# Ledger of designs, part 28: VHH binders against q96fz2

Target 1, 269 residues: q96fz2
Amino acid sequence: CGRTSCHLPRDVLTRACAYQDRRGQQRLPEWRDPDKYCPSYNKSPQSNSPVLLSRLHFEKDADSSERIIAPMRWGLVPSWFKESDPSKLQFNTTNCRSDTVMEKRSFKVPLGKGRRCVVLADGFYEWQRCQGTNQRQPYFIYFPQIKTEKSGSIGAADSPENWEKVWDNWRLLTMAGIFDCWEPPEGGDVLYSYTIITVDSCKGLSDIHHRMPAILDGEEAVSKWLDFGEVSTQEALKLIHPTENITFHAVSSVVNNSRNNTPECLAPV

## First folded at step 1 (VHH)

Design l2 (framework vhh_8pnl_2)
Fold by ESMFold2-Fast, scan of step 1:
Structure l2 (fold): chain B 269 residues (1-269), chain A 121 residues (1-121)
Amino acid sequence: as target 1 above (269 residues)
Amino acid sequence: QGQLVESGGGLVQPGGSLRLSCADAGFIFSYYAMAWYRQAPGKERELVARITSEGSTNYADFVKGRFTISRDNAKSTLYLQMNSLKPEDTAMYYCAADRSGTYKESDYDYWGQGTRVTVSA
């Protein structure tokens, strides 16, 4: 997973993240740096994306079941990185393989500190390789959406007005992530950056790509992954596995260029 | 939640030994780097020893070779074995827990109330 869509306006995104804390109280996540959130239909590594994480990461005595939403850089920069420019990191930290997460220092150390986050997206993109050609077919991959009287599912036959209504009740994709905090050696603000954990593709996606993000399906899984105050690393890692509760449709090549940021990127073809 | 309670302090003769313990009853101990700080009368608080969540240790030069920090994650307990104690080691000893990884005293998330160590004839 190297491309996502996360285009919802901040208020719509916040409402889509409504949750229940440990005491059963309904809540909205509290924002950090909301002005750094940049909605886009076509988000690539090194851009900022919104993630959920436990409030306890920022406040000493906070209830670990309470959630913060914050934009973080996609591409984990380890706390021990010594260069001034994060883009000079010599290995790709866009994704973290579930099978080697406890072997790689860049991921094991922040995971040991409870630095688990949930990466939010409308969905993600993958490119299907076709044998005998260099052409790849892009697909938009997302949770099945509940059909309502007003919004329905995404469809190529829907008018632009109907497509706008779909997003008001969209179920966001919730991907398991690990984040870290890096202090620039020459001073400046702490950089928060994340990686998406990946697993083997489920049967439904195996014809598109051999890997998929570790998807946390439902509020129980999301809550356990985030709650590092109550859920150990060992218990949290049991949530990391392929899921079949996913759907997709083919999209046009417009999405191929990450500079293209329009609804056409995820429209069915 | 998140209480740290130190124990094991006392009066000891120069050259003696003490073992300090710090028990946790309110957070996932294994996620935190743990440290021992001390503060002598009229002096600033100073780092004695630190142990990361993975078990890597760091010691202040003035205790290196004499003190050993260790942790038992199953028991949520931090230890400081103090050997060859000197009058200069007389202080209140505090345990502290840190998620930040920055090693700055101000960044520690939890502090204990302290246990007194007196090294005197």
Scores: ipSAE 0.000, ipTM 0.198, lowest interface PAE 16.1, mean pLDDT 84

Design l3 (framework vhh_8pnl_2)
Fold by ESMFold2-Fast, scan of step 1:
Structure l3 (fold): chain B 269 residues (1-269), chain A 122 residues (1-122)
Amino acid sequence: as target 1 above (269 residues)
Amino acid sequence: QGQLVESGGGLVQPGGSLRLSCADAGFIFSYYAMAWYRQAPGKERELVARITSEGSTNYADFVKGRFTISRDNAKSTLYLQMNSLKPEDTAMYYCAAGKDTYSRYPSEYDYWGQGTRVTVSA
């Protein structure tokens, strides 16, 4: 996973992340650095994306089931990175393979510290290799959405009025991530950055791409992944596997250029 | 629950050197970022140097090139090598331990030592 859409306005995104803490209280996640959130239909590595993480990462005695939402840089910069400029990191940390996560120092160490996060998106994009051509067919991949009388489905929404309504009750894609904290050697703000864990594609996606993000399907999985105060690394990793609870449709080549940031990027063709 | 104990402070002449040490019990030390703070009379505590659990270092501008922070996880000990000491370095020096996700502000460190005094004078 190398491209996502996360276009919801901050208030809509926050409401879409409503949750229950361990005591059963209804909550909205509390923002850190909300001004760094940049909604886009076409998010690439190096940009900031919103993630959920446990409040316990920021407050010593916080309830580990309470959630913070924060923009983080996509592309994990390890805490041990010694150079002043993160762009000089010589290896790709956009994704982290589930089968080698405990073998790679860049991921094993933050994972051991409980630095688990849930990466939020409307959905993600993948490019299918088409036989007999150099062109690739992009697809937008997302959770199945509930059809309502008012909102319509993405596949059936062919008018601007109906299209705008699908976002009111959109179920955000929740991907398992690992984050790390890097302190610039010369001083400055701590950089929070993340990677998305990847697994083998499910049967339904295998014709599009051979890998998929590790999707946390439902609040129980999301809660256990985030709650590093109660859920060990070993137990949390049991949540990392392919899911069949996913849908997709073909989209326009407009999405190919990461500078294009319009609804056309995810509209069905 | 570990306690941090500083040592190595003392009186030294300008241009001299001192090595500060801070010792604690193993699991806390290896999991936490460690820092040296200092406080001169009548001033607030300020960060001198910080080292993450992975060994990444960060220094205040006024000590760059003169001080070196290091850690030995096997010995559960944090060090501050202070070279080319100046009268302005006179302060009580504190060892602190905090989670890597916390900022460098004093309020965000979980554990503190009682301090070791450094005096730089002729």
Scores: ipSAE 0.000, ipTM 0.142, lowest interface PAE 16.8, mean pLDDT 83

Design l4 (framework vhh_8pnl_2)
Fold by ESMFold2-Fast, scan of step 1:
Structure l4 (fold): chain B 269 residues (1-269), chain A 121 residues (1-121)
Amino acid sequence: as target 1 above (269 residues)
Amino acid sequence: QGQLVESGGGLVQPGGSLRLSCADAGFIFSYYAMAWYRQAPGKERELVARITSEGSTNYADFVKGRFTISRDNAKSTLYLQMNSLKPEDTAMYYCATRSDYGTKPYEFDYWGQGTRVTVSA
């Protein structure tokens, strides 16, 4: 997973993240650096995306089940990185393979510190290799959604007018991530950056791409992944596996260029 | 949320030795710097010794040459070997985890419950 859509206005995004803490209290996540959130239909690595993380990361003795929402840089910059410019990191940290996460220092160190986050998106994009051509077909991949006018889930066959209505009740894709905190050697603000954990594709996605993000399907999985105060690294990693609870549709090549940021990027074709 | 458990404290006569242990109950301490602190009756808590994740050590002046901090990453255990103990070493001894990467105001110290060391005849 190297491209996502996360276009909801901040207020709509916040309401879509309503949750219950350990005590059963209904809450909205509290924002940090909300001015850094930039909605887009076409998010690429090195841009900022919103993530959920435990309040305990910021406030000593906080209830670890309470959530913060914060924009973080996509592409994990390890805390030990010594150069002044994070773009000079020589290896790709956009994704982290689930099978080797405990073997790679860049990921096992923040994971050991409980630096787990949930990466939020409308959905993600993947490019299917087409036989007999060097062109690839892009697909938008997302959780099944409920139609507002009918009892069935929203799909590719629906009109553009129906698609505009679904954003009011859109179920955000929740992907398992690891983050780290990097202090610039010359001073300045701490950089928060993340990677998305990847797993083997489920049967439903195997014809599109061989890998998929580790999706946390439902609030129980999301809460256990975030709650580093009560859920150990070993237990949290049991949540990392392929899921079949996804849907997709083909989109136009407009999405190929990350500079294109319009609804056409995810519209069915 | 106390994940650290100290042990090895006790009563010892001046000049004696004790070895304190700090077990990591589910916290991967090999990724963190570790420290021993102590708090004597009626005094502030003070740093005794630190060891980085890479094994570099630092000691308070009042224990240099007498105490040795070490770690066993395979056993997730921190040690403090205390030799030539003095009555002034009488205190509750605490184990703590600390980040060994820069100064990070958002990171927290994790503390154990402590183990008591009494040095008297």
Scores: ipSAE 0.000, ipTM 0.169, lowest interface PAE 15.6, mean pLDDT 82

Design l5 (framework vhh_8pnl_2)
Fold by ESMFold2-Fast, scan of step 1:
Parts: structure tokens; C-alpha cells; sequence
Structure l5 (fold): chain B 269 residues (1-269), chain A 120 residues (1-120)
């Protein structure tokens, strides 16, 4: 997973993340650095994306089931990184393979500290290799969304008009992530950065791409992944597996250039 | 801030009408799609009707033409107007708030239910 969409305005995104704490109280996640949130239809590594994480990471005695939402840099910078410029990190930390997460120091160490987060997106993009050509077909991949009876007798083809109607009720994609905190050696603000855990693709996506993000399907999975105060690393890792509860449609080549940031990036073709 | 709270259930004669309501003082109502489900004795829970935040509706075949789902975002209240009630409509009726796809796995919140009994 190397490209996502997360375009909802901050207020809409916040409401989409409404949740229930362990006591059954309904809540909105509390923002940290909300001004660093940059909505986009076409987010690439190095940019900031909103993540959910446990309040206990910031407040020693906080209820670990309470959630913070914060923008974090996509591309994990390990806490032990010695250079002054994080862009000089010599290996790609955009994704973390589930099968080697406990073998790689960059991921094992923050995971051992409970630094689990849920990466939020409208959905993600993947490029399918087409036979007989060097052209790849991009797809937008996302959770199944609510249908209306006004959509017609059959739902075979997507309509741009119907697509525009779904954003107010959009179910955000919730991907399992690991984050770390890096302090610049020369001083300055702590950098929070994350990686997305990847798994083998499910049967439904295997013709598009061989890997997929580890998707946390439903509030129980999200809650357990975030709650590092009650859920051990071993128990949390049981949540990391392919999911079939996903849908997709082909999109135009407009999305190929990460500088393009318009609704056309995810509109059906 | 607690769960969704249903009201308006009761005992009615066949052919009668009831209006169910669903509200929660602490809920972010206007953002969510809302749905009514029911569970009859010895049966699984099934979808009756849903309404998106934009007001688009979807109904189960067994209630089309008899039930109407509506919402008032200003009052944070969901309604189900039930007309021409039949004994087969006897069930516990549940309110649900949904993000995205309307499956049980997609629900954030469920109410405790309100009982509807249709008998002579």
C-alpha cells in the first residue's frame, strides 16, 4: 500500500471516527495538531495522514480505550535514527510485512512499546498489471458502502452522481499501523511517523495486487489493536490477516501523478 | 452518553398503526445512516428499513408500502411509521446507527429495543 485517499474535511472525518470506550460511553477522538491535517484524494509516502491511537500514549493514567486522532508522517522514522534529517533514512518504511514485523528492529521496538495506531483513509489505490501492455490499471479499494433504493433495480455500474452522495455516510478504511517517536538530535519538535502493516492479498484482490494492507474490520478489531494497555502484542497480532470484506472499482490514470488532487482520482470509470 | 433509545412500541390490533422513535442525547446523529431492525421469536434479527444522512431510504420487501422510515436531524430522532400492521410484524424492534455498509459488523451503536405485539 503506497497511495491513499483521505479527503474528508476535519469535522466530517472526526464524526466518522465516533466510537465507544470500554465503559460504553460514546465519544469523538480528541485531536492533536489538527492544523497539520491536509485532506487529499491522492496521498503518498512522506505526507501526513490521520491516525487513531490510545490516549494512554500521551497521559500516564488515561483510560487506554480512549482515542486521540493525530496527523503523522507516512514513513516510520525509528526512535534510534541518528541523522539530523529523517529524509536521509536509507530504507523504505512505508509498509511493514506482517511476517517479519518481529524480526525488523525498526518495527519490533515500537511494537514492544505498544505503539500501535489505526491509519485512516477513504480507501487506497493499487495498480494492476495489464497483459500485452506496459500500462497499469489503477483501482480504488475501500470498505463496502451503504446503498439506497433510488440507485435502481441493479447496482452493476457506478454513477458519478451516486458516488457524490455517499461521503456524508462514508465508512473510513481502518488499517493497522505501527508508529514511532523520533527526537531530532539537535533539538526541535518530536516527529511522529507510521508504517502500514501489509499481508498477502485476499482472493478478491489477488488479480489486482499480491499484497494488501492489514485491514481492521469493525470496531472490536479497531479497539483491540489500539488498546495497548489491555491487549498484549501477541494478542493484537492475531488481528493481522487478509480480509475479504472489501470492494473496488477502476479509476482513471489521473491518480498516477501524486500531484493530482481532485475527485477524479477516485471516481469510477 | 449512552446507547440509542427506542420508544413507541406496544400492543395493537391487526390493521392498526404505531410510530416508533429512536433518540440518544449524546449521539452524533446527523452524520450517521440510521436503520430499524426487528427480531421475532425464534427468528434471526433482520433489516426492516434504513435511511442515509441525505434522506435516501431502503426497505425490506415485507414492509414496502406499509412502513415509512424518516429522520429529523435537528431533533436527533429517527422514526418508523408502521401502518396496516399484521401478526407477522410482532417482534422486538431495534434502532441502529451505521457507518458504511449495512451489516451487523458495520454498526457502531445499537438500542435496547422496543416491543411490538400485533394480536386480536
Amino acid sequence: as target 1 above (269 residues)
Amino acid sequence: QGQLVESGGGLVQPGGSLRLSCADAGFIFSYYAMAWYRQAPGKERELVARITSEGSTNYADFVKGRFTISRDNAKSTLYLQMNSLKPEDTAMYYCAAERGYSTKDSYDYWGQGTRVTVSA
Scores: ipSAE 0.013, ipTM 0.442, lowest interface PAE 8.7, mean pLDDT 84

Design l6 (framework vhh_8pnl_2)
Fold by ESMFold2-Fast, scan of step 1:
Structure l6 (fold): chain B 269 residues (1-269), chain A 122 residues (1-122)
Amino acid sequence: as target 1 above (269 residues)
Amino acid sequence: QGQLVESGGGLVQPGGSLRLSCADAGFIFSYYAMAWYRQAPGKERELVARITSEGSTNYADFVKGRFTISRDNAKSTLYLQMNSLKPEDTAMYYCAAHKSGYTEDRYSYDYWGQGTRVTVSA
């Protein structure tokens, strides 16, 4: 996974993340650095994306089931990175393979500290190789939207007003992530950055791409992944596997250029 | 048969310079992250430099200050300017492209060129 859409306005995104804590109390996640959230139909690595993480990461005595939502840089910068510019990393930390996550220092260390997060998106994009041509077909991949599947796809709307209606109750894609905290050697604000864990693609996506993000399907899986105070690394990793609960449609080549940030990026063709 | 074609390799004296080029078929070059890799005789292929579609660059420690990666989207061409060449730089140089950023695994890139040979010898 190397391209996502996360375009919802901050208040709509916050409401889409409503949840229940361990006590059964209905809550909205509390924002950190909300001004750094930048909605986009076409988010690439090195941009900021919203993630959910446990409040216990920020408050020593907090209930580990309570959630914070924070923008983090896509592309994990390990805490041990010694150069002054994070863009100078010699290796790609956009994704983290599930089968080697405990063998890679960059991911094993933050996992040991409980630095698990849930990466939020409208959905993600993948490019299918087309036999006999050098062109690739982009697809937008997302959770099935209950009732919208019977009403038609998100692109079935004839006007921008109808497009706006489909997003009001959109079920956000919830991807398993690992984050780390990096302190610039010259001082300055701590950088929070994340990677998305990847698994082998499910049967439904195998014709599009051989890999997919590790999707946490449902609130029970999301809660267990985030709750590092009660759920060990070993137990949390059991949640990391392919899911068949996913849908997709072909989109225009407009999405190919990460500078394009319009609804056309995810509209069905 | 890849869609990337490297050129510009050759024989040069230590301290000399070379500019490598990598030309794409041209259709979608501007949307790709690009990288230069090299493989010396008897060694594994290693990353030399990367450049994102937005122009952000990243270099291996052993070439910092000597090599410059750049791209010209209008010409669908990737470049590697190599200065102060050393015998240790002798290798086959490969161009690689990936649509979503760049990867640490050589097998993760979507496209590879055939390579161009660089020899640095007195």
Scores: ipSAE 0.000, ipTM 0.103, lowest interface PAE 20.5, mean pLDDT 82

Design l7 (framework vhh_8pnl_2)
Fold by ESMFold2-Fast, scan of step 1:
Structure l7 (fold): chain B 269 residues (1-269), chain A 120 residues (1-120)
Amino acid sequence: as target 1 above (269 residues)
Amino acid sequence: QGQLVESGGGLVQPGGSLRLSCADAGFIFSYYAMAWYRQAPGKERELVARITSEGSTNYADFVKGRFTISRDNAKSTLYLQMNSLKPEDTAMYYCAAQRDSYGTSKYDYWGQGTRVTVSA
C-alpha cells in the first residue's frame, strides 16, 4: 500500500468516524490541526492523511477509549532521527511488514510506547501486473458499501448524482498504523508521521497484488487497536491479519500520476 | 489523577529494610517508565530510582547499592527494596509513572505517597 484516496470534506469525514466510547456514549473524534487536512483522490507517501488515535496520547488521565483525529505525514520519521530534513531519511518507512514489526527498531520502539493509530481512507490503489507485458492495471480497493437506494441496475450506480450521494454514507477504510513523534534538532513543530502495517494478500486480492494493508474490520477491532491504555502490544498485534471483507474495481491510468487529483482517479472504467 | 497507590511505608530502625509497593489503576503498566521520588520535610522532591518500560534502571548516588527498583508487569506493580536504611532516608516516598516518549505531553501520574521513618 503506496497510494490512497481520502477526499471527503472535513465535516463529512468527521461524521463518518462516529463511534462509541467505553461507556457506550456516541461521540465524534476531536480534531487536532484540522487545517493540515488536505482532501485528495490520490494521496502518495510524504503527504498528510487523517488518522485516529487515543486521546490519552495528548491529555493526562484522559479516557483511553476517546478518540482524536489528526493529520499525520505518511512515512514514519523515527524519534531518534538526527538530521534536520526528514526527506533525507534513507529508509522507506511507508509500510511496515507485520512479520518483522518487532524486529525493526523504527517500528518496535513506537509500538512499545503504544503509538498505534488507524489510518483513514476512502480506499487504496494497487497496480496489477499484466501477464507478458510491462503494463500495470490500477484498481481501487475499498470496503463493501451499503446501498442507500434499492438500485438493482448498474446504470443507476454510475450516474454523477448517485455517485455524489454514496459519499454521504461511505464506510471509510480503516488501516492499522504505527506513528512516531520527531522533534527537529534545530527547533520547530513536532512532526507526527505514520506507517501502514502490511500483511499477505487475501484470496480475493491475490490476483492484483501479493501484499495488502492490515485492515481493521469493524469497530471492535478499531477500538482495541487504538486503546493502548487497556490493550497491550501483544494483544493488539493479534488484530493484524488479512481480511476477505474487501471489494474493488478497475480504474483508468489517470491515477498513475500522483499529481492528478480528480474523481476520475477512482471512477470505474 | 492519582491512578497510583503506594504502600509498605513505616517505622524502622537504622540498618533495617522495607519494601515499598506501587499499584497502578487504569493504564497499561508495561508502557510506562516508573519512578520512586522522595521528599523530606522542608526539602525539594528528589528522584530516588527509575525503571524504564524495557527494564533499564537508574539510581540516585545516595541510594546506589542499598535500594533496588523492580517491576512486575503481570501484577501491574512497582517495587522499591530498601536495605541498610539510614535516618537520612526518612521521607514521604512517591510513585510516578511517565510516558517515555518524544514530542507528546508528559504523562506524570503521581501517588499520594507513603511515609518512611528511620529512627533509633
Scores: ipSAE 0.000, ipTM 0.179, lowest interface PAE 15.2, mean pLDDT 83

Design l8 (framework vhh_8pnl_2)
Fold by ESMFold2-Fast, scan of step 1:
Structure l8 (fold): chain B 269 residues (1-269), chain A 121 residues (1-121)
Amino acid sequence: as target 1 above (269 residues)
Amino acid sequence: QGQLVESGGGLVQPGGSLRLSCADAGFIFSYYAMAWYRQAPGKERELVARITSEGSTNYADFVKGRFTISRDNAKSTLYLQMNSLKPEDTAMYYCAKDTRGSYEPYSFDYWGQGTRVTVSA
């Protein structure tokens, strides 16, 4: 996973993240740095994406089941990185393989600190290799949606009124992530950055790509992944596996250029 | 599992030096931020120095230039080298670990029994 869509306006995104805390109380996640959230149909590594994480990461006595939503940089910068410019990191930390996560220091250390997050997206993009050509077919991959898939309502490109109806009750894709906090050696704001954990593709996606993000399907999985105060690293890692509860459709090559940021990027062709 | 065990405290004259050690049994030591706190009689416990799992350090203003925090991950041991000691440094010194993995603020929630440092002529 190297490209996502996360285009919902901030208020719609916030409502889509409604949840229950450990005591069963209905809540909306509280924002940190909401001004850094930039909706886009075509998010690439190094851009900011919204993630959910436990309030306990920010407040000493907070209930670990309460959630913060914060934009973080896609591409984990390890806390031990000593250069002044994080773009100089020689390792690609956009994704983290589930099978080696406990072997790689860049991921093992933040995971040991409970720095688990849930990466939010409308869905993600993958490029299928086409036999006999150098061309690749992009696909938009997302949770099955109530009433949208059946009606074909996502089929109209560049139609704002139709897109509003599609997105009203959109179920956001919830991907397991690991984040870290990097303090610039020369001073400045702490950088929060994340990686998406990847697993082998499920049967349904195997013809498109051999890997997929580790998707947390449902509120129980999301809450256990986030609650580092009650759920150990060992228990949380049991949530990391392929899922079959996913759907997709082919999209146009417009999405290939990350600078294109229109509904056409995810419209069916 | 395990317990933090401090050692190295004692009586020293002003201007003297001491090295405190904290041994951690039963944890994966290298994963966690560690800190030294101190508490003088009748005072609140205060942070002296912090070291992250990656070796980044932070010091209270009153010890900068005099104290050095370090760690030996192979020995699961935290150190505090204290130089140019002053009577005001007299306190119980506690080793602490952030087992929650919080970043800001660190939640140092696992504590040792402490080691006494007395600076007096």
Scores: ipSAE 0.000, ipTM 0.138, lowest interface PAE 16.4, mean pLDDT 83

Design l9 (framework vhh_8pnl_2)
Fold by ESMFold2-Fast, scan of step 1:
Structure l9 (fold): chain B 269 residues (1-269), chain A 121 residues (1-121)
Amino acid sequence: as target 1 above (269 residues)
Amino acid sequence: QGQLVESGGGLVQPGGSLRLSCADAGFIFSYYAMAWYRQAPGKERELVARITSEGSTNYADFVKGRFTISRDNAKSTLYLQMNSLKPEDTAMYYCAASGDRYTQSYEYDYWGQGTRVTVSA
């Protein structure tokens, strides 16, 4: 996974993240650095994206089931990185393979500190090789959505006007991530950055791409991944596997250029 | 357009230069780590040079000081400038793209068909 859409206005995004804490209280996640959130239909690595993480990361005695939402840099900068410029990191940490996560120092160390997060997106993009042609077909991949004005799910066959109306009740894609905190060696603000865990593609996506993000399907999985106060690393990693509860539709080549940031990037073609 | 397409290969004499290009044909490389690999007849593919999405470069010892990898994300093109070519550089040169792993262990999601480089008198 290397391209997402996360375009919802901050208030809509916040409501889409409504959840229940351990006591059954309905809550909205509390924002950290909300001014760093930049909505876009076409987000690439190195940009900031919103993630959910446990309040316990920021408050010593907080209920670990309570959630913070914070923008973080896509592309994990390990806490041990000693150079002054994060852009000089020689390793691509956009994604982290599930099969080697405990072998790689950059990921093993933050996992040991409980630094699990849930990466939020409208959905993600992948480019399919086209058999018999010299073209790649981009696809927008997302959770099945429920229509607000009519029972049923939204799909590629729906008109563009229907797509404009779904955002008020959009089910966000929730991807398993690992984050770390990097302190510039010569001083300055702490940098929070994340990676998306990847797994083998599910049957439904295998014709589009051979890998997919580790998707946390439903509130039980999301809660267990975030709750590092109650759920060990070993137990949390059991949540990391392919999922079939996903849908997609073809989109135009407009999305190919990461500078394009318009609704046309994810509109069905 | 299609997949990664290499160009710029050819026949040169020892000491000569070539510039290889790799263009995407249907997607943008801005998030991918890019690499040049080569494969001589009867040998395994070997890494020549890598460049991260952030512009950091890494070179095989046998090309350091002679080859330069660069990218132009606006043109979706990867380059390999090859100077002081040796007969040992004779190979098929492949462009590859990956966003999934560290440099040491990268498996590439996308490969081109290659461009042939022959260094001989």
Scores: ipSAE 0.000, ipTM 0.173, lowest interface PAE 16.3, mean pLDDT 82

